# Ledger of designs, part 17: VH-VL binders against Integrator complex subunit 8-like protein

Target 1, 198 residues: Integrator complex subunit 8-like protein, of Dictyostelium discoideum (Social amoeba) (q54vk3)
Amino acid sequence: MNKIFGVKIDSQQKKRQQSNKNLTVFNNGRYLIYIGDIHFDRKFHREALRYYLLGCGLETAFYSDPVKTSVTNSKYLTFLSRRIFDCFYFLRAPMQAIVVSQFFGNLNQTCLVSFKIIQEEYYQLDTNYFQYIWELPLLEILLTTFTKQKDLKKIYLINQIISNPIINENNHPDIRKNFIKNTKHNFWKAISSNYLLQ

## First folded at step 6 (VH-VL)

Design c17 (from f3 with heavy chain S31D N57E T59Y; framework fv_refanezumab)
Fold by ESMFold2-Fast, scan of step 6:
Structure c17 (fold): chain C 198 residues (1-198), chain A 119 residues (1-119), chain B 112 residues (1-112)
Amino acid sequence: as target 1 above (198 residues)
Amino acid sequence: QVQLVQSGSELKKPGASVKVSCKASGYTFTDYWMNWVRQAPGQGLEWMGWINTDTGEPYYADDFTGRFVFSLDTSVSTAYLQISSLKAEDTAVYYCARVEYGDWYFDLWGQGTLVTVSS
Amino acid sequence: DIVMTQSPDSLAVSLGERATINCKSSQSVLDSSNNKNYLAWYQQKPGQPPKLLIYWASTRESGVPDRFSGSGSGTDFTLTISSLQAEDVAVYYCQQYDSFPTFGQGTKLEIK
């Protein structure tokens, strides 16, 4: 419990320092990231989220295909994902936060924060977002937890995802890569619809 | 006709093993997950676990770990229950029953297979 | 595990009379997000497998006679047979599916 809150506080401090360094790197979104940080500091987490989503160019990057801008670069998205994760966490949207943790670029950290959130916020897990999980270790954590809770509905939903041959690594690596790309696209499209377009 | 047909009764000695079959017909085998339910003589119904017909992955209830194995042969739309190291308390009617994904009420049952374990 | 308790253990009712069987769960089987009760009722005649009668606490399975009805919500449920027929002699089981399936101990229904 204490450790996860320590990581959260450290994440917020690191986020502000990185924001100052990277404002000049972000394209048209730099001022939106700044405005987002101001709202976050005032505890207006939904408004902060909205500005972060606009700042990363999600309307252009995830609605347009083919995408050729740095906003679809995994490193850029990983960097911004910490801010977006923080917003979902404080908005009490734990399942969305868990999905966003897959963008951290460190699977061990993804599993650690997700495990803690699942334990703390079990009854707040929105099953509509299970479809956006692609990391097998994370799916295994969810399945194990739901099995211990004897939650048949959640076990069923996770097993549907695990039983997908693409997720099971039975296919060529390029097929899995393309599937994950589409899953990421669909997630951000859904988030934009629910939090940005309103 | 939509049905589940199980193998015939078995009489076994303690320590032996038994394999019960459950053949599905009249529906798409992989659209429903298969469950096993046990009923000891004069007793009620006891859920044993399920097997995912798409993947072959089984789940066993706490009381049915170790000696019990669920398996499939999708080419013949058949599910199997194997019990090893049989004990007298395994004497029961074993039913297969299907569920549609997400809702664990059993709309179709096999006729049952009586397994008797006696010296 | 969710414990299912039926009452009575046995019941004798005259032909044409009403039979009522009760089922209580140790915790609520109502899902507040979809407003469904995860409860089913089965009929088992001697030498036969159980037959599904009711699911979602009150939805009658196809082919089940109108005299069978389910009611209740949360933790307290009833199966009612409005006018008992000779073919209704059986053991009746409730089952929850809000978590791993568990059955009540059964209620034996006999003709008086």
Scores: ipSAE 0.000, ipTM 0.497, lowest interface PAE 13.7, mean pLDDT 81

Design c18 (from f3 with heavy chain W33F N57Y Y101W; framework fv_refanezumab)
Fold by ESMFold2-Fast, scan of step 6:
Structure c18 (fold): chain C 198 residues (1-198), chain A 119 residues (1-119), chain B 112 residues (1-112)
Amino acid sequence: as target 1 above (198 residues)
Amino acid sequence: QVQLVQSGSELKKPGASVKVSCKASGYTFTSYFMNWVRQAPGQGLEWMGWINTDTGYPTYADDFTGRFVFSLDTSVSTAYLQISSLKAEDTAVYYCARVEWGDWYFDLWGQGTLVTVSS
Amino acid sequence: DIVMTQSPDSLAVSLGERATINCKSSQSVLDSSNNKNYLAWYQQKPGQPPKLLIYWASTRESGVPDRFSGSGSGTDFTLTISSLQAEDVAVYYCQQYDSFPTFGQGTKLEIK
């Protein structure tokens, strides 16, 4: 259509329409969390997890957009991380719980809960999720614990992760931030494929 | 030529220290973990530990903590084993051996360094 | 710690005969997820470092003669030399790498 003679949609009206769409997504997310909490209270932890993941998916475009997954309303991921952590803990998925603890926004709490889980659930640690650990202090806790257990396979896997220059070098903050964003995206994508039927 | 070349034999008195070197050539040094293996005269092979050549993080077997230190000089593709407060029971041939990431068997060995501790 | 036990401690075999060396692990070295046995065999001649012969229990290292073969799974493993040659006189070691590496005590192979 000819822009000169057509009715131009006002920028404020366009922003208003976009805001209404975002509000609907946000309201649906809150409702899904509420339904998840009901299932969690009834000890239906896997169903609770599915609702929490759906709430997360609405904010992150179902984990398909790394920018949305890592940036858009990061408060939602932090808020949901504790609920999702509890679900994985009760579902006996301790490695997934440890990965999720990195989203708490408190590294000391991440290290404390992870140390406890590693001690309690050592033989349930799914090594496929080691690749989603990016916090150096957590990697050091894992390496120390696996060394005490003489677990050569786990020592090797953690050493491979800690050897990544992007994890250890702070010379390029944007490169490290982008790597962490992609790691977060890949984690939520893996979780959605394993726990949320597509 | 892919090889590990170790330093020459050492004769030390009890209480002294020794530093054995292992120089890698012909491959990417940081693509392999470097291991140390001890063999006392007439005895079998005993794994001492390894060092991550990319990070410098050492891992020691239980019997080899305290007096034993693994280190690197990546600029010359060399790994080092230092033994402090030498005892007669440290008399052995010390081997360096590489392990490829993901393949935890020893495909390449140094020629060995004989360390003799006697008064 | 995984304890590796070899049998016999020493073996004398005539030239051209089959030599068999056994290795037992105190616990399974089979990874059920990939169906691989974390077991290697080494040959050591006097004054020389060990030489890798077999890895993953049955895979022969490049350059190793085809008379050498490895077999077994889980806790029980065997190294076989189908037709013994004079240059095969050595001490043979099994090694697990499912955990911190441990070696068997060695089997001394001599010509009878």
Scores: ipSAE 0.006, ipTM 0.565, lowest interface PAE 9.5, mean pLDDT 84

Design c19 (from f3 with heavy chain D54N N57Y E100Q D103E; framework fv_refanezumab)
Fold by ESMFold2-Fast, scan of step 6:
Structure c19 (fold): chain C 198 residues (1-198), chain A 119 residues (1-119), chain B 112 residues (1-112)
Amino acid sequence: as target 1 above (198 residues)
Amino acid sequence: QVQLVQSGSELKKPGASVKVSCKASGYTFTSYWMNWVRQAPGQGLEWMGWINTNTGYPTYADDFTGRFVFSLDTSVSTAYLQISSLKAEDTAVYYCARVQYGEWYFDLWGQGTLVTVSS
Amino acid sequence: DIVMTQSPDSLAVSLGERATINCKSSQSVLDSSNNKNYLAWYQQKPGQPPKLLIYWASTRESGVPDRFSGSGSGTDFTLTISSLQAEDVAVYYCQQYDSFPTFGQGTKLEIK
């Protein structure tokens, strides 16, 4: 129960307030993206990333409401995915960049850029982010590379993810859709915690 | 109760094939990956590879490509090693051994299966 | 592949005396991020499969007598038996698991 001076806010009022906050984030998003681009052009990639995340309404430190899945799956995030990818790449966060490449809406591009990053930044791959990979072709690229490197730990981690029947596409479409939705939400919660609250 | 039980010894001619089984009991089969380790007579231990018990996906050490096949039957908690086109050099005791995800040391071993290849 | 080399190849020790077996890896098996050494020790008696004694270089497996201890870090490791007993006659193997598993050639321990 959310209380302000002892008053309970009902579910309809909460829904209207959340909708208005989402509209405010979207209305101000263009200016935040513009500011992000200015920082990006100046090679201030962490500052650029912060503004891009704020433009999507993904951070909770400056908002009273928790991050909503509908906000994290918005077309604004899809639009910004390449900018955010570039920020992680230049910040030497290659695994986060690889996760973000799944938002491009073009799986061939996702695989091409990820393959290149895996080859170039192998020893910088943060295994904590493996759980946010849902595209099977990308998991296959990771597994092939780790097998070539004889990296037993990373082989085990990727095989555990691939063994999930939901990821193998051997299930109802709605189950896979909900799994991906939750995975995306959890990723952006982790990113907001790691990059906006520090 | 927790054990790996392997099939009995095999005597084969060069060029034949052999299939060794390793049956797990007393634990959840898919919670542990299965490994194969070879020991030639009077020699040391040689890791051959492993198989993911959830996916059936095998990984082979460089010396064990082509003639060696790892497989599973999860319905009976059994792993298999098949060797084709047997050579005299394949004469060895073959062990199955498990690793737990995150714990990659061999805490449980089968009793071993002696495969003898003679002309 | 990481090559594991044990020394000596064979060792004869009197009952009740200390036995020391060394193992050297061609590359470090220490993960600096978690400060763990990916090294295990096994005991193999004639006609039996290997038995896990030590993992993570120094952690003793449940049921293994306290006379067995592991030490070392990076590339140089030691298995120590503080007071040798008759049942300890065996071949001992070190094994790395930082990459695809490789074993040392083995050290045969005998009673004098």
Scores: ipSAE 0.097, ipTM 0.610, lowest interface PAE 5.9, mean pLDDT 84

Design c20 (framework fv_refanezumab)
Fold by ESMFold2-Fast, scan of step 6:
Structure c20 (fold): chain C 198 residues (1-198), chain A 120 residues (1-120), chain B 112 residues (1-112)
Amino acid sequence: as target 1 above (198 residues)
Amino acid sequence: QVQLVQSGSELKKPGASVKVSCKASGYTFTSYWMNWVRQAPGQGLEWMGWINTDTGYPTYADDFTGRFVFSLDTSVSTAYLQISSLKAEDTAVYYCARTHYGDYWYFDLWGQGTLVTVSS
Amino acid sequence: DIVMTQSPDSLAVSLGERATINCKSSQSVLDSSNNKNYLAWYQQKPGQPPKLLIYWASTRESGVPDRFSGSGSGTDFTLTISSLQAEDVAVYYCQQYDSFPTFGQGTKLEIK
């Protein structure tokens, strides 16, 4: 009994030491993402999320410094967006997951997964994150659902977003692009403050 | 003067259609959403729904889906209520009323009302 | 739907006396996060549209005489006219806006 426990304790101690050495030798974004995947596989979703955010380069001061370009780079973020989405979904942060689905690079997939989450997790939708929705089809899904639920407060919040003419692509495409860029920046700044710096 | 002015009374046969107008003046039309409220003779007030004046997107109360259509002409600051396939029970005064852009669903400004009478 | 019930259905009060109208909602219209009651009161005279008197249960609309006051919280609300004037003869309606708007059945106020 003691010998079996001794082997288990020794194994855990060796793994901890090796992990610490690996972090100091290969401290880069790619390696941090792999560490995130290890935590995700172990179902440590908050730890996985933190490593994914660090891997995206979100280690600067988020109150005044800009979010790194790697987070806003569409190829890199599209690859990580599914992993980050899964972390929020399993952490029961459905509204954050819905926001992240806008980064998939496939609007049909965004709408499909968001519709499912809205139906499953209606009462867990954190209204503080509504401001980070910019895709019109997604806003229409939210509005339709809130109208069915007769949720006036949520209807007003979504209608304020839809009423912003910048959301409509018919006019001023450069203004829309800048607005979306700022919305993305502010979202990742908020997420980093809440999940990375705590 | 800040006001909502509605079209005149209508007398219609069952099965006909009617279109009531509500013209806003004295304020920025798109800064307030437009609601429709019905009052049958001798009865109380019944909210029918609203239309977002910025987007044109309508929302209807459960009893007012199908035959009732809300629309806008923002170039003349006017909202419209169209009722198709009129029935005797549609006889009522129809009011337009505004709500502030934001989180208010109380009605600070009302039209004078349009009486729609449906009879043979 | 939130059902609004007013009492009494009709009320006769002498000039200069206090009039009290009650309104009950089938569920609370108090938002615990902002501590506001989503309740308004309207005055309607014959042949005229309703006129907003009170919103947020107790806030008087601009231009409304100070003899009109609203009170209450949650499910039970009161409109008070402290000293009835001849021009106050009307039907009074309460309205909730915590969900899709619904009105009470109205209270007819007449002079004795």
Scores: ipSAE 0.005, ipTM 0.533, lowest interface PAE 11.9, mean pLDDT 82

Design c6 (from f3 with heavy chain N57Y, light chain D31Y S33D; framework fv_refanezumab)
Fold by ESMFold2-Fast, scan of step 6:
Structure c6 (fold): chain C 198 residues (1-198), chain A 119 residues (1-119), chain B 112 residues (1-112)
Amino acid sequence: as target 1 above (198 residues)
Amino acid sequence: QVQLVQSGSELKKPGASVKVSCKASGYTFTSYWMNWVRQAPGQGLEWMGWINTDTGYPTYADDFTGRFVFSLDTSVSTAYLQISSLKAEDTAVYYCARVEYGDWYFDLWGQGTLVTVSS
Amino acid sequence: DIVMTQSPDSLAVSLGERATINCKSSQSVLYSDNNKNYLAWYQQKPGQPPKLLIYWASTRESGVPDRFSGSGSGTDFTLTISSLQAEDVAVYYCQQYDSFPTFGQGTKLEIK
């Protein structure tokens, strides 16, 4: 299924639409997402990811504004987060995939896919991305798994995150909301640096 | 003065419970996590677990689940070890020792609390 | 659990002579990301708590005399006392912190 913006578009129609676009296309994030989907469908996950990140950059003013997950944009961003998740998963970047799962808007799905990835890809979990986890149930899954593995370094890192009063939800809701917004911004900025600049 | 001061020795009967305290002074209590280490008479050191002084979240070594409970009173910079259903083999010196969050070597130790379990 | 094994169990050395205590871990305590060995050494005198001597396998704790030195990497580690003093009579323990902390069984150091 190639459903974008709530609309199901077949491959023939998508190609025809792209060939008819004018030269403003390079400044249109939606067009870059369409190009990403073409690469994704052809199993070119790294190239798909690059176009998805460029599209996100344009939609978020190059990561100066967080990626919106509001009800008005939720269908588009949920679909895009799933595609980006799949790209990281197939590129064997499991920790980045786990971070992106927090954008799904369904915490149960976030926990289920993350638990599976943690079990399958334990030794590929890049600790530099732990700082981008904000969902307490996910932090609990990570802590439980690292405790069973007796991995003191990872336990230490997750406990630093859990110990943040903002993350513990013992603070004002607006403070937590702003912290998550900044965390999302910093994540997309780090990802663009690591995946667009190599 | 940076120090950890533990409660005095305890003599208990089998089946009783004991609560050992460890009071920190001279440093920020929540900047270091608290560990408990046991030493049976004439034997070596055995790590029991640790407690996150910021969150109160405890982690126990496999041999110290069930009867052993770590807790805190942050308002008085004190950590506690409670042992329930005491057995003769619990006779030991119990030490509290601190670690800095990234480094699990013990730079500061309490003086130890001897717990004797005897009929 | 990582098992720590010390050798010898006891050692008698004359005053002013070199004392060497060995410690072996059942798996490597070298962390590839920072190239550090997660190993510490402690001194325990009768009736006293252990005292930290060395951390990161070779870094001497503040206030510890320079006759104490640590060496080794991966699985094999050594604590050396270059010139034994009377106050050095104690039990010495190695400890790994690459995983949940575990201690060696201890080495009793006595004057010959």
Scores: ipSAE 0.011, ipTM 0.561, lowest interface PAE 9.2, mean pLDDT 83

Design c7 (framework fv_refanezumab)
Fold by ESMFold2-Fast, scan of step 6:
Structure c7 (fold): chain C 198 residues (1-198), chain A 120 residues (1-120), chain B 112 residues (1-112)
Amino acid sequence: as target 1 above (198 residues)
Amino acid sequence: QVQLVQSGSELKKPGASVKVSCKASGYTFTSYWMNWVRQAPGQGLEWMGWINTDTGYPTYADDFTGRFVFSLDTSVSTAYLQISSLKAEDTAVYYCARVEYYGDWYFDLWGQGTLVTVSS
Amino acid sequence: DIVMTQSPDSLAVSLGERATINCKSSQSVLDSSNNKNYLAWYQQKPGQPPKLLIYWASTRESGVPDRFSGSGSGTDFTLTISSLQAEDVAVYYCQQYDSFPTFGQGTKLEIK
């Protein structure tokens, strides 16, 4: 599968940084994203992912805390979701990629790319990440595909998620929003443990 | 105490519709998903599909799409199987059987069966 | 779909003798990660619903007599009744649950 979009950071951003402010450069989210793109172009997808995640939350392996809660609500995360998606896809982590597709800000695109990945990478779908899916249309795509595959174990797991009434859009908006916020937070904690701290 | 009780036998003409009920008692209805299994006279067991008792979402085996509808009334712990546009080949005993939703799909409790006869 | 084939279709055994019923799946129902075989056995007497006897190929359901035992792994499974009693006359079905449930065609057990 091709890169979904091409986004670059102006090289002038890098030129504006002063050598005596190296720590400031490290805490500059845009510069970390730029470094991530350099690694992505070199096919170093794990390193690219690390820099993209650091750019969103300014977190480093030197901190004992996992990715901060602010990362889950970052406008950068929404903007970078396709880059992070590409990283997981090329790292052969298709289920993590599908979870990240929920951050695209366009549910039709989420469903389209997820449908393709589910068809292409069926046997690579790590069921530990099913718990981080909250979009009903995406859950329905997964359920439909698993039903066609007659995969009882995966059908069972997705039905457990769908059976949560908080996922239903007809519930009180604040309850659903808080549930989704916690789901996003828990996902990025898991990702931080696997990709930023290791 | 723990039991599944099905509705009585039905005699229908081709083209009619039938609705079979399966009432659960003695356990938490939504903790077990409900399956339907058909047995034509003198034949073996044929799994038709299942319904998630918590969500109401049904899943049908390939041979049982279109004319067959699984539904629930959780207020009375009852599952339903509706067959529309009945055909002679639908003549069979229809069983409901439960599966624990955190368990594996072997059937530990069965209804007594409902005989549906379709004849002109 | 996984096709389940039983043998024989019919079996006559004398009271007190051993009865053996075989079941073959078209593909393995063994999960190598947990070493569980997703296979169950049921007993059905005339005019009654099926009754669960054995699940996970060899685990006896509560209340089922010790004379019933299940064995096998992967694609080949056996239900054994060590000493046939009159009340054991029934049709026996194997069922896989590694995928959507499918049943064998049944084996009719009769007294010789």
Scores: ipSAE 0.000, ipTM 0.494, lowest interface PAE 14.2, mean pLDDT 81

Design c8 (framework fv_refanezumab)
Fold by ESMFold2-Fast, scan of step 6:
Structure c8 (fold): chain C 198 residues (1-198), chain A 120 residues (1-120), chain B 112 residues (1-112)
Amino acid sequence: as target 1 above (198 residues)
Amino acid sequence: QVQLVQSGSELKKPGASVKVSCKASGYTFTSYWMNWVRQAPGQGLEWMGWINTDTGYPTYADDFTGRFVFSLDTSVSTAYLQISSLKAEDTAVYYCARGLYEYDWYFDLWGQGTLVTVSS
Amino acid sequence: DIVMTQSPDSLAVSLGERATINCKSSQSVLDSSNNKNYLAWYQQKPGQPPKLLIYWASTRESGVPDRFSGSGSGTDFTLTISSLQAEDVAVYYCQQYDSFPTFGQGTKLEIK
């Protein structure tokens, strides 16, 4: 399928960059994202993903230090979430795409695209990534779908996550925030291990 | 002692209702989810469904929707199975069984069973 | 639903001899991502609840004698009792847990 939420570096941004050719400071992460977009437009989705991940990894240092997870919550990573989502979708990694949809900053959009992917790609849902879902409405969509499919293993795994009181947002805000921060960090460490290593 | 203790045998007429209890002791009730398994006289084992002891959410096998209701009272570590509009074919031993979580979904702890007899 | 079929329905074996019970699933219960078979075996004696013997097709439950062993993968599984003892007289059930749990019809093991 075609790109769903991808954000492109358009021709106007490229022209503005060319007009500022006297700029003496360059951000390597932004350059890597630009190269990723070129690969994405050429349908080289795995190469695009690698460049996006390298851009995020260099900025955040999340490969090696869980305490530095604050950087993984940057607007920069949030902006890239739609690009990374598209890469996982086209690489037939739908569960990873669903996890990434939680970074969109719009829960309704997260639920809508996830519902569609769950229906279309049911047999490709990698249960190893269920642990990285923290949005309760999304967990409820997953639980409802797995119940209809009579998939005991998936029902069980999602119920384990949904029954965690931290997920329900009734806890002190700092507790939930810290849990989500650790979940995000662990997800990106797993993705870096799986997609940046050969 | 880790155990599941069920209520005593029941003799009911067709159309009546029955409520079977299963009291857990010796472990944290909400750490394991409760399953119900039926065995008709001289027949094999039939899984009926399970209930999430933390949330109270029940899941039923196809043959056990409608007349069968799973519920909990976490304050006394007890699970319940209610059968409404009893029929002769509901005559069976009903077992509660603890389901393990995480990596293993098999039943390591069982109640002693409750015989429900439906006869006119 | 995954249908579990056991064979034979009943088996008579002399004390000290080997008993073999087979279980076939209508579809594979092997998870290719972790190479585990979602298959358990239970022993049920008259008037008693079932007792777990084997899980993950071949892992023996704590307290279960070494004479009980499980083998097989995918769709075909076997429970073996290497040297039958009098206390082993029971009905044996296989159970899959790759989907909604389903049991085989049972195999009745008797002394010959």
Scores: ipSAE 0.000, ipTM 0.449, lowest interface PAE 18.4, mean pLDDT 80

Design c9 (framework fv_refanezumab)
Fold by ESMFold2-Fast, scan of step 6:
Structure c9 (fold): chain C 198 residues (1-198), chain A 120 residues (1-120), chain B 112 residues (1-112)
Amino acid sequence: as target 1 above (198 residues)
Amino acid sequence: QVQLVQSGSELKKPGASVKVSCKASGYTFTSYWMNWVRQAPGQGLEWMGWINTDTGYPTYADDFTGRFVFSLDTSVSTAYLQISSLKAEDTAVYYCARVFYEGDYYFDYWGQGTLVTVSS
Amino acid sequence: DIVMTQSPDSLAVSLGERATINCKSSQSVLDSSNNKNYLAWYQQKPGQPPKLLIYWASTRESGVPDRFSGSGSGTDFTLTISSLQAEDVAVYYCQQYDSFPTFGQGTKLEIK
């Protein structure tokens, strides 16, 4: 059984859905979230993810240049972060799930779920997504684990991220904030390209 | 041209500390991570660990935790190896050597070595 | 740790003759995703630091004479000196960098 924190993810998602009365409004992004929840409940995780990404407004066109930067700070991303996390986890995309956990708004929760995933899914960690980690405690968990595993390649990659002066130095808050905003934008652009656009 | 110049030989008593330096020149210091390699008299080469020259974060091989400390002074492009509580078994030539962090993890340039002798 | 084993421990070869040094790793150092072998060879003369000869198992470092060549893949590697010269007398080490770096015990090359 796939559980996170001792409970099934679909049960938690159903409870959140019941608490949100406006999910069925047709001309609202919440309608797409509701459709996503139906697919998630039926174990159609990829299709659920598609609707959640559309509900966030995270979409790409054939040759469209940028993804809307406003969606990276959307209330929908914080609200849907656990649902999107659950989709990546069940799709066996653990590194994408770890990146999404940074959107939970609770760093302790981010570290707890990520530590568990790193232990359980070590050999499934897609290194292409390391570049989207910005939380120092999470980078430290990754570095400590990879050092214990003597995994030179992964140590190198995490050290490249930590070596960024914006992340590892005591910089002005606005500089770090803008860097994180750009990192979030680039992540959702990559995810939309890989999971939404076909 | 690229050079790694190490400090001179040291003769120490057991229990003392030693600090070996490795000064880099002829390249961008932060583009190459610094490694330390030990060679005991008449023995082969033993990797001790590396330090990320951009961040100062050290990584130690299992046998070199505790008494061994890697550090940097980026303002003078210098890496340091400090050994505390010296033991006779620490007698060796200590080499610094660089690796390029963009995928090439072999040692292309080495310091001349620093002989540390621990004798009572 | 990946254990590197060289053979022979020492060999004597006449000037102008071929010298062959072998290196075996306890596990594969081939990365199938990029098709590269994480294996290097070094030359060390008495009183001198090691000098890089070969990296990625078969790529010769700039300035290294063409008589030096590396071959092999996975767990079995060879360093070849096609025509031994007096200045080639040294200890030769293989080194893997697929994980935390480890070196072979060294092969001492002497003139007959």
Scores: ipSAE 0.000, ipTM 0.490, lowest interface PAE 14.6, mean pLDDT 81

